# Ledger of designs, part 9: VH-VL binders against Putative glutamine--fructose-6-phosphate aminotransferase [isomerizing]

Target 1, 262 residues: Putative glutamine--fructose-6-phosphate aminotransferase [isomerizing], of Saccharomyces cerevisiae (a2p2r3)
Amino acid sequence: MCGIFGYCNFLIEKTRGEIIDTLIEGLQALEYKEYDSSGISIQGDELESLNIYKQTGKISSLKEEIDLYNLNKNLPFISHCGIAHTRRATHGGLRRANCHPHNSDPSNEFVVVHNGVITNFANLKALLMAKGYVFKSDTDTECIPKLYKHIYDTSIELGYNLDFHVLTNLVLKELEGSYGLLCTSSHFPDEVVAARKGSPLVIGVKGKTDMDVNFVEVEYLDQEEDYLKLNTQTKSSGNVLAAAPVKYNTCLRKSPPFVHNT

## First folded at step 1 (VH-VL)

Design O01 (framework fv_rosmantuzumab)
Fold by ESMFold2-Fast, scan of step 1:
Structure O01 (fold): chain C 262 residues (1-262), chain A 127 residues (1-127), chain B 111 residues (1-111)
Amino acid sequence: as target 1 above (262 residues)
Amino acid sequence: QVQLVQSGAEVKKPGASVKVSCKASGYTFTSYYIHWVRQAPGQGLEWIGYINPSGGSTGYNQKFKNRVTMTRDTSTSTAYMELSRLRSEDTAVYYCARGTEYYVASGSGTYVYFDYWGQGTTLTVSS
Amino acid sequence: DIQMTQSPSSLSASVGDRVTITCKASQSIDYSGSSYMNWYQQKPGKAPKLLIYAASSLQSGVPSRFSGSGSGTDFTLTISPVQAEDFATYYCQQSYSTPLTFGAGTKLELK
């Protein structure tokens, strides 16, 4: 049983501390507040770098873990996308390695939080291990960022420069089951992709002139690919939020700056 | 149903430019690359390049790199190919095609194949 | 650039025949157990139509009398039995690297 949350700011400066606090508050606001592990991924000090922080226990344990890294919480970001996850134990085996987010490789080229079940994960894991990917957890989720990395690298060998959206569609075509995920990548700074299969979606947008969260209509682009496009009836720039109760998967894509899509 | 509909035939003089359109319908325009392929009279197929409609990124065959520009308009689901400094050897039928990419679980990487094609636009370059 | 060499350039066949078209890549187009090779059919005045992708995968809606095989540098398209609607030009295409390249084509003509 898992919950996922994402937070992006759009050309509105936020400090690292504000971003971390927002992600943690988002996790606390999920329907199931009793959780056994949590984690977040945020941008590192250098543009295009991603860091992962995760810990077993409640939110206080994650905050203590983050404090050990002595992060500069005053570091400003004009644009930033962060992702977060909380898990409630369904079966035994809560270990730090099994907490979300999961990564593709030691450089965190792709980072994923996920809710749901990938029914073909055993076959995908075997394929990826044969190609040299090292798995550190027992989760089905870990195959997702590694699949992103494999498809990305293969596309480069073909001479293609894939957009994050197209890369995600290729990944989704290989995944079977019922799921929701958020992914960020060092190759696609300032962007988050959100994808789901068979799950309801909730998106909140916090406008520049409004203190409250504004809800926007979400349009499904291709039901088979389950990629979502943000549609807003109000003209606003600001913060974009996505949250999922432990029983529901949700997803979000950050629109490019200066563009509101239908 | 999936369709790619191209603009009509063009007759141009050497040194001119031509802009061909390709309007997509029946699928999510931003989910698939659009490629351009040409065919001179009685000759085979020659790949020109692609555009990713989602971000607007392009890749061109080096043979055409200094003369070709690909763009798109997501509001009309239309891709464009502009070829400049035309020569008589640019006389050809120009096709747009949808590039389908996928990962094969049997240990394969990504593949690119063209599952839907436009009807073609005939370009004649003559003085 | 990867060069695709098709043979023969043309061939004549009767309805009911088995015909074989060959395509050779100037370098291996295999990666991790898969071959990056596609086959297309083109009739006069019309756009090409996809028949086979990934060397041997039949496109949805294409009759099973079309089949593809091969790996590395040597690939084959087989049509068996040939039907009246199969008289057309056939092209192989590699998707291993850009620029994407096609063979010169094989024209299948009714004897």
Scores: ipSAE 0.000, ipTM 0.397, lowest interface PAE 18.0, mean pLDDT 76

Design O02 (framework fv_rosmantuzumab)
Fold by ESMFold2-Fast, scan of step 1:
Structure O02 (fold): chain C 262 residues (1-262), chain A 129 residues (1-129), chain B 111 residues (1-111)
Amino acid sequence: as target 1 above (262 residues)
Amino acid sequence: QVQLVQSGAEVKKPGASVKVSCKASGYTFTSYYIHWVRQAPGQGLEWIGYINPSGGSTGYNQKFKNRVTMTRDTSTSTAYMELSRLRSEDTAVYYCARGSGTEYWIATGSGEVYVFDYWGQGTTLTVSS
Amino acid sequence: DIQMTQSPSSLSASVGDRVTITCKASQSIDYSGSSYMNWYQQKPGKAPKLLIYAASSLQSGVPSRFSGSGSGTDFTLTISPVQAEDFATYYCQQSYSTPLTFGAGTKLELK
């Protein structure tokens, strides 16, 4: 069972309305008892911008919230990556601010959906707050997109031009606990990264016809971090079946530390 | 099994319009884009645009945007390209081609990424006074 | 627009030879670990036929004597050994962004 949902299209045009409907339908197919909130992130009107829509209640409440924005549903995307999440009822968490997706900053440079627990989030939050990041939720999840932005900004300042998978590897080195996550970024348009540690993820591809859609569930048994750069493995041409879990062993020619776990 | 069959040759005067058809068979018509590409005599290939048969959305090469219209009829599995305000430089063979893309879900399947895996036989357009 | 520079414009070969055709994109056409380069063969009076997609993947039904390589901006199509049926015009094409663009073509001629 997957705990989060993403949808990407490449070289097959979809309108904004079609993308939203696909994300909502995906969430509805995965809807379970006691879900009390949901959210999605999709590309905005400006080039490479990302928007977040989220609401408490059932998925129908999210759909009503999205309708209030009067989005241009006919806007076409030849390539697009969207992410989505539903959340189960929790003790003190029935607030819009606690719904996924979470963002790095008001410009949504990095956007994350996540399930699981980041056990060192208190230390990461303290570090990020000391560096000027403003947290608006009570979730552990919010430290993830802010950590992405901190590492990204630091890498730019040091003269590096990291691709998304290298950046993700650096972020994951700082996270402890059990988790599954999807991340999109305005700096890496039309890409999504999927990462997990102790939680299953399933990634699939629709090719020729509806009959070519195969459901493949990949479960990880080790406790080490595994992640997938979705576009790298699922964009491959030919008889592609399913993305395999990978552990990226990235060697930078020079490797100054960007962030150290506190 | 996959086949794209185009309409026959056309001879037009400058300023006229032409509408070329491309009938698909052997696959689910709405599952693949249809692209249009032309080739002037002795010249290379030039991309004109695409149509997504599922939603009817189109994308055009800016060079042709003010003169080209792409449509489809899902009941007959046929795509159309209409080019208006013809000039002698539009004399070319016009091809339709099946493009494929990939839809990803965090849940499913298998697929492939091709841009033009099957082509129509071509439609010759001659524009002369 | 991404410009595709293909070379040579023509070359002569004998059956059994190894030939290479080069294609250079005006910017990188790599995306997320894949190169969005396709190669087509066209014979006189016929539509083009897909040979190679994603720089190095052989299309189903295409003989293994055709191979593609390269990444970033520089790509190569190799035909080895050349057979009599391979004398045709070859085109590279980027599928990275619209407008989709082709190289000017390379005519392979029998010596």
Scores: ipSAE 0.008, ipTM 0.420, lowest interface PAE 8.7, mean pLDDT 76

Design O03 (framework fv_rosmantuzumab)
Fold by ESMFold2-Fast, scan of step 1:
Structure O03 (fold): chain C 262 residues (1-262), chain A 127 residues (1-127), chain B 111 residues (1-111)
Amino acid sequence: as target 1 above (262 residues)
Amino acid sequence: QVQLVQSGAEVKKPGASVKVSCKASGYTFTSYYIHWVRQAPGQGLEWIGYINPSGGSTGYNQKFKNRVTMTRDTSTSTAYMELSRLRSEDTAVYYCARDRTYYVSTSGSTVYIFDYWGQGTTLTVSS
Amino acid sequence: DIQMTQSPSSLSASVGDRVTITCKASQSIDYSGSSYMNWYQQKPGKAPKLLIYAASSLQSGVPSRFSGSGSGTDFTLTISPVQAEDFATYYCQQSYSTPLTFGAGTKLELK
C-alpha cells in the first residue's frame, strides 16, 4: 500500500515552513508503521519552478533531508499547491529514485504522486522512450508525468493551448488500471489535479465559511474515470486537502452532466 | 560484481554477545537495505531484521527485538548484527542479504527480494 | 504473522522428471495485482539463492526450467526437466508483511 496527500492554500497566505509542515503532518496521519519512503513536491523560489524532495526510510528521514537544503521557510505564498506521498513496504531495499513524486524531466514540468497500478505502463514506457524520455526509476508511476509532458508538448506543436484539466483528461484516457493520483505542473502553478479510477480518494475543502466553498471542480470521463481540477485564481479563498487511502464514503463521486439524484 | 562477505565462525558461551559483520562490494552500499536471516541446524530460515544503510534506521522481528542491534559503517560498506544474552537456541548460521526492490511490469506493482546473500557465519553457543 | 505452509517436506525424483512444490499462505499476499512471493534454492553448506520473485518472475541467470505460478494464497514452483544440480532444498517466502516468513522447506532428493 501507498498513501497520497495534497494541500493547497487559496488566497490565504501560508509560509513555506507551514506548507511543508502541513504536507508532512498529512503523511504522518496516513502513515502505517511499515512505511519506508516518502516525498513531497512544493514550489521553488521562482514562481514557475517546482522542487521535489524524497527519501527512503521513515517520514522523519524526509524531514531531515529537507532541512539539509536550508530553505527559506519564511517565504510566503498567497496560493500554493503541494503534493506528497508515502509508500508501504514489508521490508526495505528502496532506491531514492523509486520514491514518489516522479517528474517528467529535469525541469520538473510535471510532477506526480500515485497510488495503485497502471497495467499498460510497459507499453507507455516503450512509446515514451522512443520519443526520447529518459526513465530514472523502476516504477510504473514515472510514465504518468512523462505522458503529461508528451501530450502537452505535442498539443503545443499542433497549435492547441490546453487547460490543465483538459490535458489531464487526455492523459487519463491513455492510462489503464486502478489508481489515484495528484499532479502539479510548472505550466499551471496555482493548480493541482486529482484523479482516481477504482481507488479511494478524499477531498476536503475548508473556506472562510463552511457553507460557501466552490473551489473543487469534478469532471467525469467516459468509462469510469474521475478527475478533479483545483484553480485558486477563479474560486473563493480557502484550504483544500486531498488524501488516499481514506474512508470510501467521503471520496469524490462521478457527476455526469444533466443528471438527477446523484 | 555484487558480493557480501561475512566474518568468520564464532563460538560463545551462554550469556555472551556476538557481533557479525557483512562487508558489501560491487554496488552502492547506501542504496539497498541489508537483512539478517538465520538458520538453526536442520531447520528452516528465520528473519531477524533489517537496516537501511543510508539513514541507519532498523526494523526487527519482535522475537529478537530486546536482544538484537543492527548498525553499519558507510566508510567501509559494512553492516553489523549484534545479538546479546546468547542462549543455546541461538546456535545457527547467520546470513546477511541484500534487499532489492523491483517493479514487475507484468504485474504492475513493486516487489522486494533478497537477491544476494553473504556466505553465512556459523555461531555455536554452548557451555 | 503470515504462516507459509510448504508441501511436500521432501520428494524424490530422477533427472528429466517434472516436479512441483506448493506453498500456501495463511492469508492473501496479493497487493495491487502482484503477489509478494519469492522462491529460494539452498544447497548443503551454502547460502540460499533467489530463483523466482513476484510469484512468477525468473531471476536473472536462473535457468528457464524453473517456473513459478499462483496468486492469493496458493503458489507453485515447478522444475522441468530436473537436472542433477537441482537436488537441493527449496523455500518459499512471503514479502507482504513483517515479520517476513518462510515455508519450512522442501528437500528434492535423487531416487
Scores: ipSAE 0.000, ipTM 0.416, lowest interface PAE 15.8, mean pLDDT 77

Design O04 (framework fv_rosmantuzumab)
Fold by ESMFold2-Fast, scan of step 1:
Structure O04 (fold): chain C 262 residues (1-262), chain A 125 residues (1-125), chain B 111 residues (1-111)
Amino acid sequence: as target 1 above (262 residues)
Amino acid sequence: QVQLVQSGAEVKKPGASVKVSCKASGYTFTSYYIHWVRQAPGQGLEWIGYINPSGGSTGYNQKFKNRVTMTRDTSTSTAYMELSRLRSEDTAVYYCARTEYYVATGSGSWIFDYWGQGTTLTVSS
Amino acid sequence: DIQMTQSPSSLSASVGDRVTITCKASQSIDYSGSSYMNWYQQKPGKAPKLLIYAASSLQSGVPSRFSGSGSGTDFTLTISPVQAEDFATYYCQQSYSTPLTFGAGTKLELK
């Protein structure tokens, strides 16, 4: 009962306004009539900073909140990765704190949107709380960005320089259940990770001269784990869209190759 | 099944270079660090360095930094360690090892969970 | 660099004995409530095998007669009761910071 959407422009200049509009339009295409919260994460004004905007109610409530911030919508980005989410309250109730995206810490070092269920979240939350992480929501999702930060911080302290790809694999090894997620990080600017396990996730790519979005099914990188790293520093320029289809989704032309529950 | 298979034994003269390979299979090569550790005859274990196969970044033990180069080929899932300006003291078995991090067991730790079989290097005139 | 002082360098024991091997780090290897200490077993001609990680966590497939304890700078590996296949060399290793460092090893020999 959740929808996730991501949008990246790469070597194709977009304004902040265009990026926000694209994320919101993506969420509207995934909207189910009973959705009761939404949110997005986009780059802030400072290099490598990430901002989160989220609100209870319809997507229009999120638009109103964003408008109140008086953001410079004309600010250009040659490369940018944004993520977005709509939710129907099933876990944790209807509170702003329970809306996606969820973050690792007040500096938004890791930001995640998620669809599905993390079945071992209680154990992960207990472990992370014992390590000093403060949880502000009742969702299972919040353990994910905090696990990213814990593994990242530990690796840095130990003298390792982890790529976002390797870091994500370490996080995914600890997660159980059925899920789809998108993650962005201030430590990995211009990159977004899309990952799934047992839940459908579709990636779209749009070239500079293309009128249609080319939708790509999520691919397995090995038999145990399934993830995709979207790197905006690749040689090929383009726009990348990622979306997890909701029941009766009409925004995607290609069906996911598999559906866990009919 | 996870496996690290190393290249065969090498005999080199002082001043030469050697390049040892470590071919990974049974897992996503770019998701785990590869470390190199050596052991001289009758001696203990000595850490040489690591490579992150994803980005190619490396970290070397200062003792070897001016002589060691670590690389990888992601198309063949193979890591390489090249040691130059060889001395008789470099005679040792050289191991590659995969590093994993565990969080769920209540205490995080970086470990060498799988090792290659070792490559014997003999440096003699 | 963190120096790992392992003792004793060699130890003679009989099957059924309880043996302890100690390892001391030159500085604390604790971070955020975890101790970054690992123990390995090495048999002649073979690569080392992980026994214990995070000071006290038993690696999958390793018999429960192996146990680890300690925190901060002082750590212990205990083997009880010793079995015939346990006669090998044991190494402690800190994974707290690079360069990664090992103790000098303890050779467990049959009496």
Scores: ipSAE 0.000, ipTM 0.455, lowest interface PAE 12.5, mean pLDDT 78

Design O05 (framework fv_rosmantuzumab)
Fold by ESMFold2-Fast, scan of step 1:
Structure O05 (fold): chain C 262 residues (1-262), chain A 129 residues (1-129), chain B 111 residues (1-111)
Amino acid sequence: as target 1 above (262 residues)
Amino acid sequence: QVQLVQSGAEVKKPGASVKVSCKASGYTFTSYYIHWVRQAPGQGLEWIGYINPSGGSTGYNQKFKNRVTMTRDTSTSTAYMELSRLRSEDTAVYYCARGSTIYVDSGSREYYVATFDYWGQGTTLTVSS
Amino acid sequence: DIQMTQSPSSLSASVGDRVTITCKASQSIDYSGSSYMNWYQQKPGKAPKLLIYAASSLQSGVPSRFSGSGSGTDFTLTISPVQAEDFATYYCQQSYSTPLTFGAGTKLELK
């Protein structure tokens, strides 16, 4: 039992402090019933860098962890995509290493939050370990960012020029089971991918006056798989929220962003 | 030279409050967290909490949260810890310490490792009737 | 809260000896390739002094006879060779999660 949340600002300047506050508020607005851990990922001080902050316990433990890092909360971002997660312990132990987000490597080239169960996790982990990947957690989720990196590295080595959308499609083809996930990458700054199969995922989009959606792309793979690519280069100004509570939970957000049919 | 200088020893009665100061010099005060740690006579170290002098944000050990308040004055580079409703078990040496250092791993990623690289000399608090 | 179990509580040594102090965390204190473990030295009537951070990184100005090792839950401080000024109490500390917690201390005494 997990909740995921993402927040992106596009051509609407936000400070790091505002972004962190929005991610934390998004987590609090999910049905907050006995979560055992939480975490977020946001951009670091350099454009292509990603940082992860995660902790066992309630959201207050995560807030305390973030405060220890003495971040420049006034640092502005004209475009930024952050992801967040809360978890009730049902897979893996109550260890910080088992908290989401999970990363591909120490450089955080790919960072993922996930809800659901990857049923072929054992086979994927064995394959990735044989290729030199080191797993630090007991969770099934950790295979996802490592699979992203493996496919990315292999494609680059073979001369392919993949965008985040195509890379995600290749990753999703290897996953079995149910999932709702958000992924960010230092290779694809200002982009987030949202994907689901058998798990709910809600995307909210709000522009200032025009309320248009031309800054998001939605790709449907089949009846059970969907994903969303957010492209800041083709967008209108706006804010995007994504949330995927557990299947029978309801989102408690007071005033979520909304999309108009025109 | 980095230096943290604390206020002098205090003797208080049960139920009173105490406010200890920690004056920083030799570095940019707002660039490092200030933590407070206490040590009862003959005992080990116990973390009380921190303050970020830049924004004034604080974090407290739950054991002390309803009795401790941390503040700072950036114009004098001074941090304060106030502990209220004192009891005899609060008799201890109270230290301020400069927190946080940066660790750079082999991937060139920077991590903030909360360490106490410089300490004040300590303030002895005695709570007795 | 993360419990830090430090052993032994005390040990006796002579100048020139090699001594080892162990610290065990109740859960892993590793994150993204780093271990959030610090070691401090405290002499009677004085504030503690930082020796080692990030499990194995020597603090500037600390003699190389001090070394730290370990990852996950099991950590070690080694002093070799012990000098006269090293007789003190040593504390491990995790900086992985608040509340920040210390081991109970190890008193290094002259034989």
Scores: ipSAE 0.000, ipTM 0.394, lowest interface PAE 18.7, mean pLDDT 77

Design O06 (framework fv_rosmantuzumab)
Fold by ESMFold2-Fast, scan of step 1:
Structure O06 (fold): chain C 262 residues (1-262), chain A 119 residues (1-119), chain B 111 residues (1-111)
Amino acid sequence: as target 1 above (262 residues)
Amino acid sequence: QVQLVQSGAEVKKPGASVKVSCKASGYTFTSYYIHWVRQAPGQGLEWIGYINPSGGSTGYNQKFKNRVTMTRDTSTSTAYMELSRLRSEDTAVYYCARWRLYGSYFDYWGQGTTLTVSS
Amino acid sequence: DIQMTQSPSSLSASVGDRVTITCKASQSIDYSGSSYMNWYQQKPGKAPKLLIYAASSLQSGVPSRFSGSGSGTDFTLTISPVQAEDFATYYCQQSYSTPYTFGAGTKLELK
């Protein structure tokens, strides 16, 4: 079992420290008793750069590790999208390199957190390795950000300029099996993509007058009677409805957040 | 001006609980962790734990984990530390302190709350 | 847990002297080029006051006669020249990992 969490602030200033704390608290809210690793991805010091922090052990071990990086935690962000993950090993074993997030290349052009099983990953990995991609983990997940990079680069060479949503649809067409994932990219700094197939993924926006501070809740759901938590059962303020698990693809923007209705 | 103002001295019997407050002013309360440190008479400093006022997440020293609870109220910019099942060895001055995530240090301290545990 | 061994436990000095206090961590507290060592001063009846962070960085408002040095496991606080207001207890603290731990303290006394 895995937990996925994403957090975006939109046109409201948050410090790097506040963003990290929100991502860590989101992971803690997923209530996994036996998790064995966690990680986050946030914007780096350079404009449009992405950094990855991950560690084996409890979520507190990740927070301790992040505190050692001597980051400027007072650095403000008017808009920011971060993603987070916690897991119990099912594929790839317990090792730092196998923790999520996974990246496409040393520049972190695409960064992914994922739960599920990609049944054709061996074929995708072989293809990507033939094209020069270097794999550092033995997870199936690592093929996803590398596939994003390959399709992105090929499209640019052919003269196309793809929206993140369109790029994601092209990536998803190549994946077989089940997944719930979040993806961020240095090429799309104000966006996060959420996608799922056969694996529950819940996207929510906090209601009330604080809608300007967009909060995205993502969790893995068991086979319960209520497969999802919808804010539509709580009265929305300011004309925003809760997002539910999507069948295929949802692209989240900082202006405005994606909203689904039943 | 940054200030951390703590509640007054407490005298408790063994087995009781105490709840100490720490009211912050002069900065954005949710931007800095609040930690708690105690000092027994004539002894050194001992770290108890922390609370992140933004999300409410906490971390406790294993020695206190089964007896300490830290909470906060963002509307009043106040952090709380509750210590239960008090023993005479819990007699100490309890400090709250603001934590700088950059550099990892305590930059401002409360004035301290004296707790005396006696029968 | 990381143990902090501070020495000496007490030290007598006169105004104008150079004094050195040492602190040894039971394991390295260095990470990515930084040493996670802090020094605090405490006067009777008062809360501790930060002097030095990251082994050698002087806190704003602290006089330059205080300096810190060291890396890995061995760290030093130097006060030179000692002034009358410096007679107090000094504590080292590691901020490398929880639980955060302090040395037992060094009491600086007038000769």
Scores: ipSAE 0.000, ipTM 0.391, lowest interface PAE 18.6, mean pLDDT 77

Design O07 (framework fv_rosmantuzumab)
Fold by ESMFold2-Fast, scan of step 1:
Structure O07 (fold): chain C 262 residues (1-262), chain A 120 residues (1-120), chain B 111 residues (1-111)
Amino acid sequence: as target 1 above (262 residues)
Amino acid sequence: QVQLVQSGAEVKKPGASVKVSCKASGYTFTGYYIHWVRQAPGQGLEWIGYINPNSGGTGYNQKFKNRVTMTRDTSTSTAYMELSRLRSEDTAVYYCARGRWYSLRYFDYWGQGTTLTVSS
Amino acid sequence: DIQMTQSPSSLSASVGDRVTITCKASQSIDYSGSSYMNWYQQKPGKAPKLLIYAASSLQSGVPSRFSGSGSGTDFTLTISPVQAEDFATYYCQQSYSTPLTFGAGTKLELK
């Protein structure tokens, strides 16, 4: 069991510190006592860069690492998408490399948090390793951002300019099992994809008025999996929260992820 | 073969600073934390802090926080601990240690130690 | 800070004996089904050596005559049978919370 959480602000200015606090609060709302690692991914100092912070231990260990990294917490973002994760080690042991988020490459072109089991990950890993991808963890999750990168690079080489949601659909068609995931990418700034198959995923949207919420577009696949795309470039102001349940669906229903916990 | 090799002994005057190095080999440097621990003559072990070589993130024991700085160089797989405004009570052996994967804080391999003597 | 109370401060034994060293944390150091307790051996002029991690897990290369037990706040290191090379100082350590803290040490001496 794992907990995932995402937070996007859209045309509502938030500082880096406020964004980090919201991600940490979201993880605390999903916290189960058996969780032994956590992590987040947020935009770096450059427009298209993504940074990953992850740590073994309690959520407080992650907060301690972030606090001591000398981040400019006053840096403002008019639009931003961050993702977060807590994990209980069931396989591979408790070490930093096995914590989520996982990335596609050293430049963090694709970053993923995930819960569930990818039943064909061994086959995907073998295929990706044959294409030159280097795996650093013992998790099934790491094949996901690397699969994104492979499909993205192949599409670019063939002359296609895929939207993030189309790229995600192609990735999801290769995955087997039950999962909930969030993905961000330096190629698709200010966008997040939330996707699921078999695992429940809750999406919260909060705008200034009911009409503002009506301008947020939600796309559903006509399949077992669902996903949400938010394009911050052309939509009305709002906040988007996405979270997958850890073990108990009832806990997520009683504490919706769009409600901040102080 | 995992190995941590530290720099040599230092003799400093009160008010000076010292920078101790810890060169790692035989494993992926960015996969494990490096901790620093000191031991005054005839005394027990005292934890100073850690550095995450992947991110550069650090955590310090509050007792040392305003005098200690930990850094690393990933190209040489070397961690550094600098302690400033030295006092005679900083006389100790300083160890670096690798944090084990079951927790960032299990010390499965240690450097040989660096002796620091602070005297007037 | 979590205080680690280690006892006894010194212990005399003969080769072949069973010795027990105890360590008490000022608060529970259990989390997520694990106890964040480590045991180290230190010989004069040498760096400490990890013996036991997570209260009861034997470090690779450490002889099986060393064993650890306990949970919550009360922990024990047992050495049985004691060999000549085991005369050293032993330290417990909690890794549950920063600052990481050590017990004051137990010196195992030849009778």
Scores: ipSAE 0.000, ipTM 0.388, lowest interface PAE 18.9, mean pLDDT 78

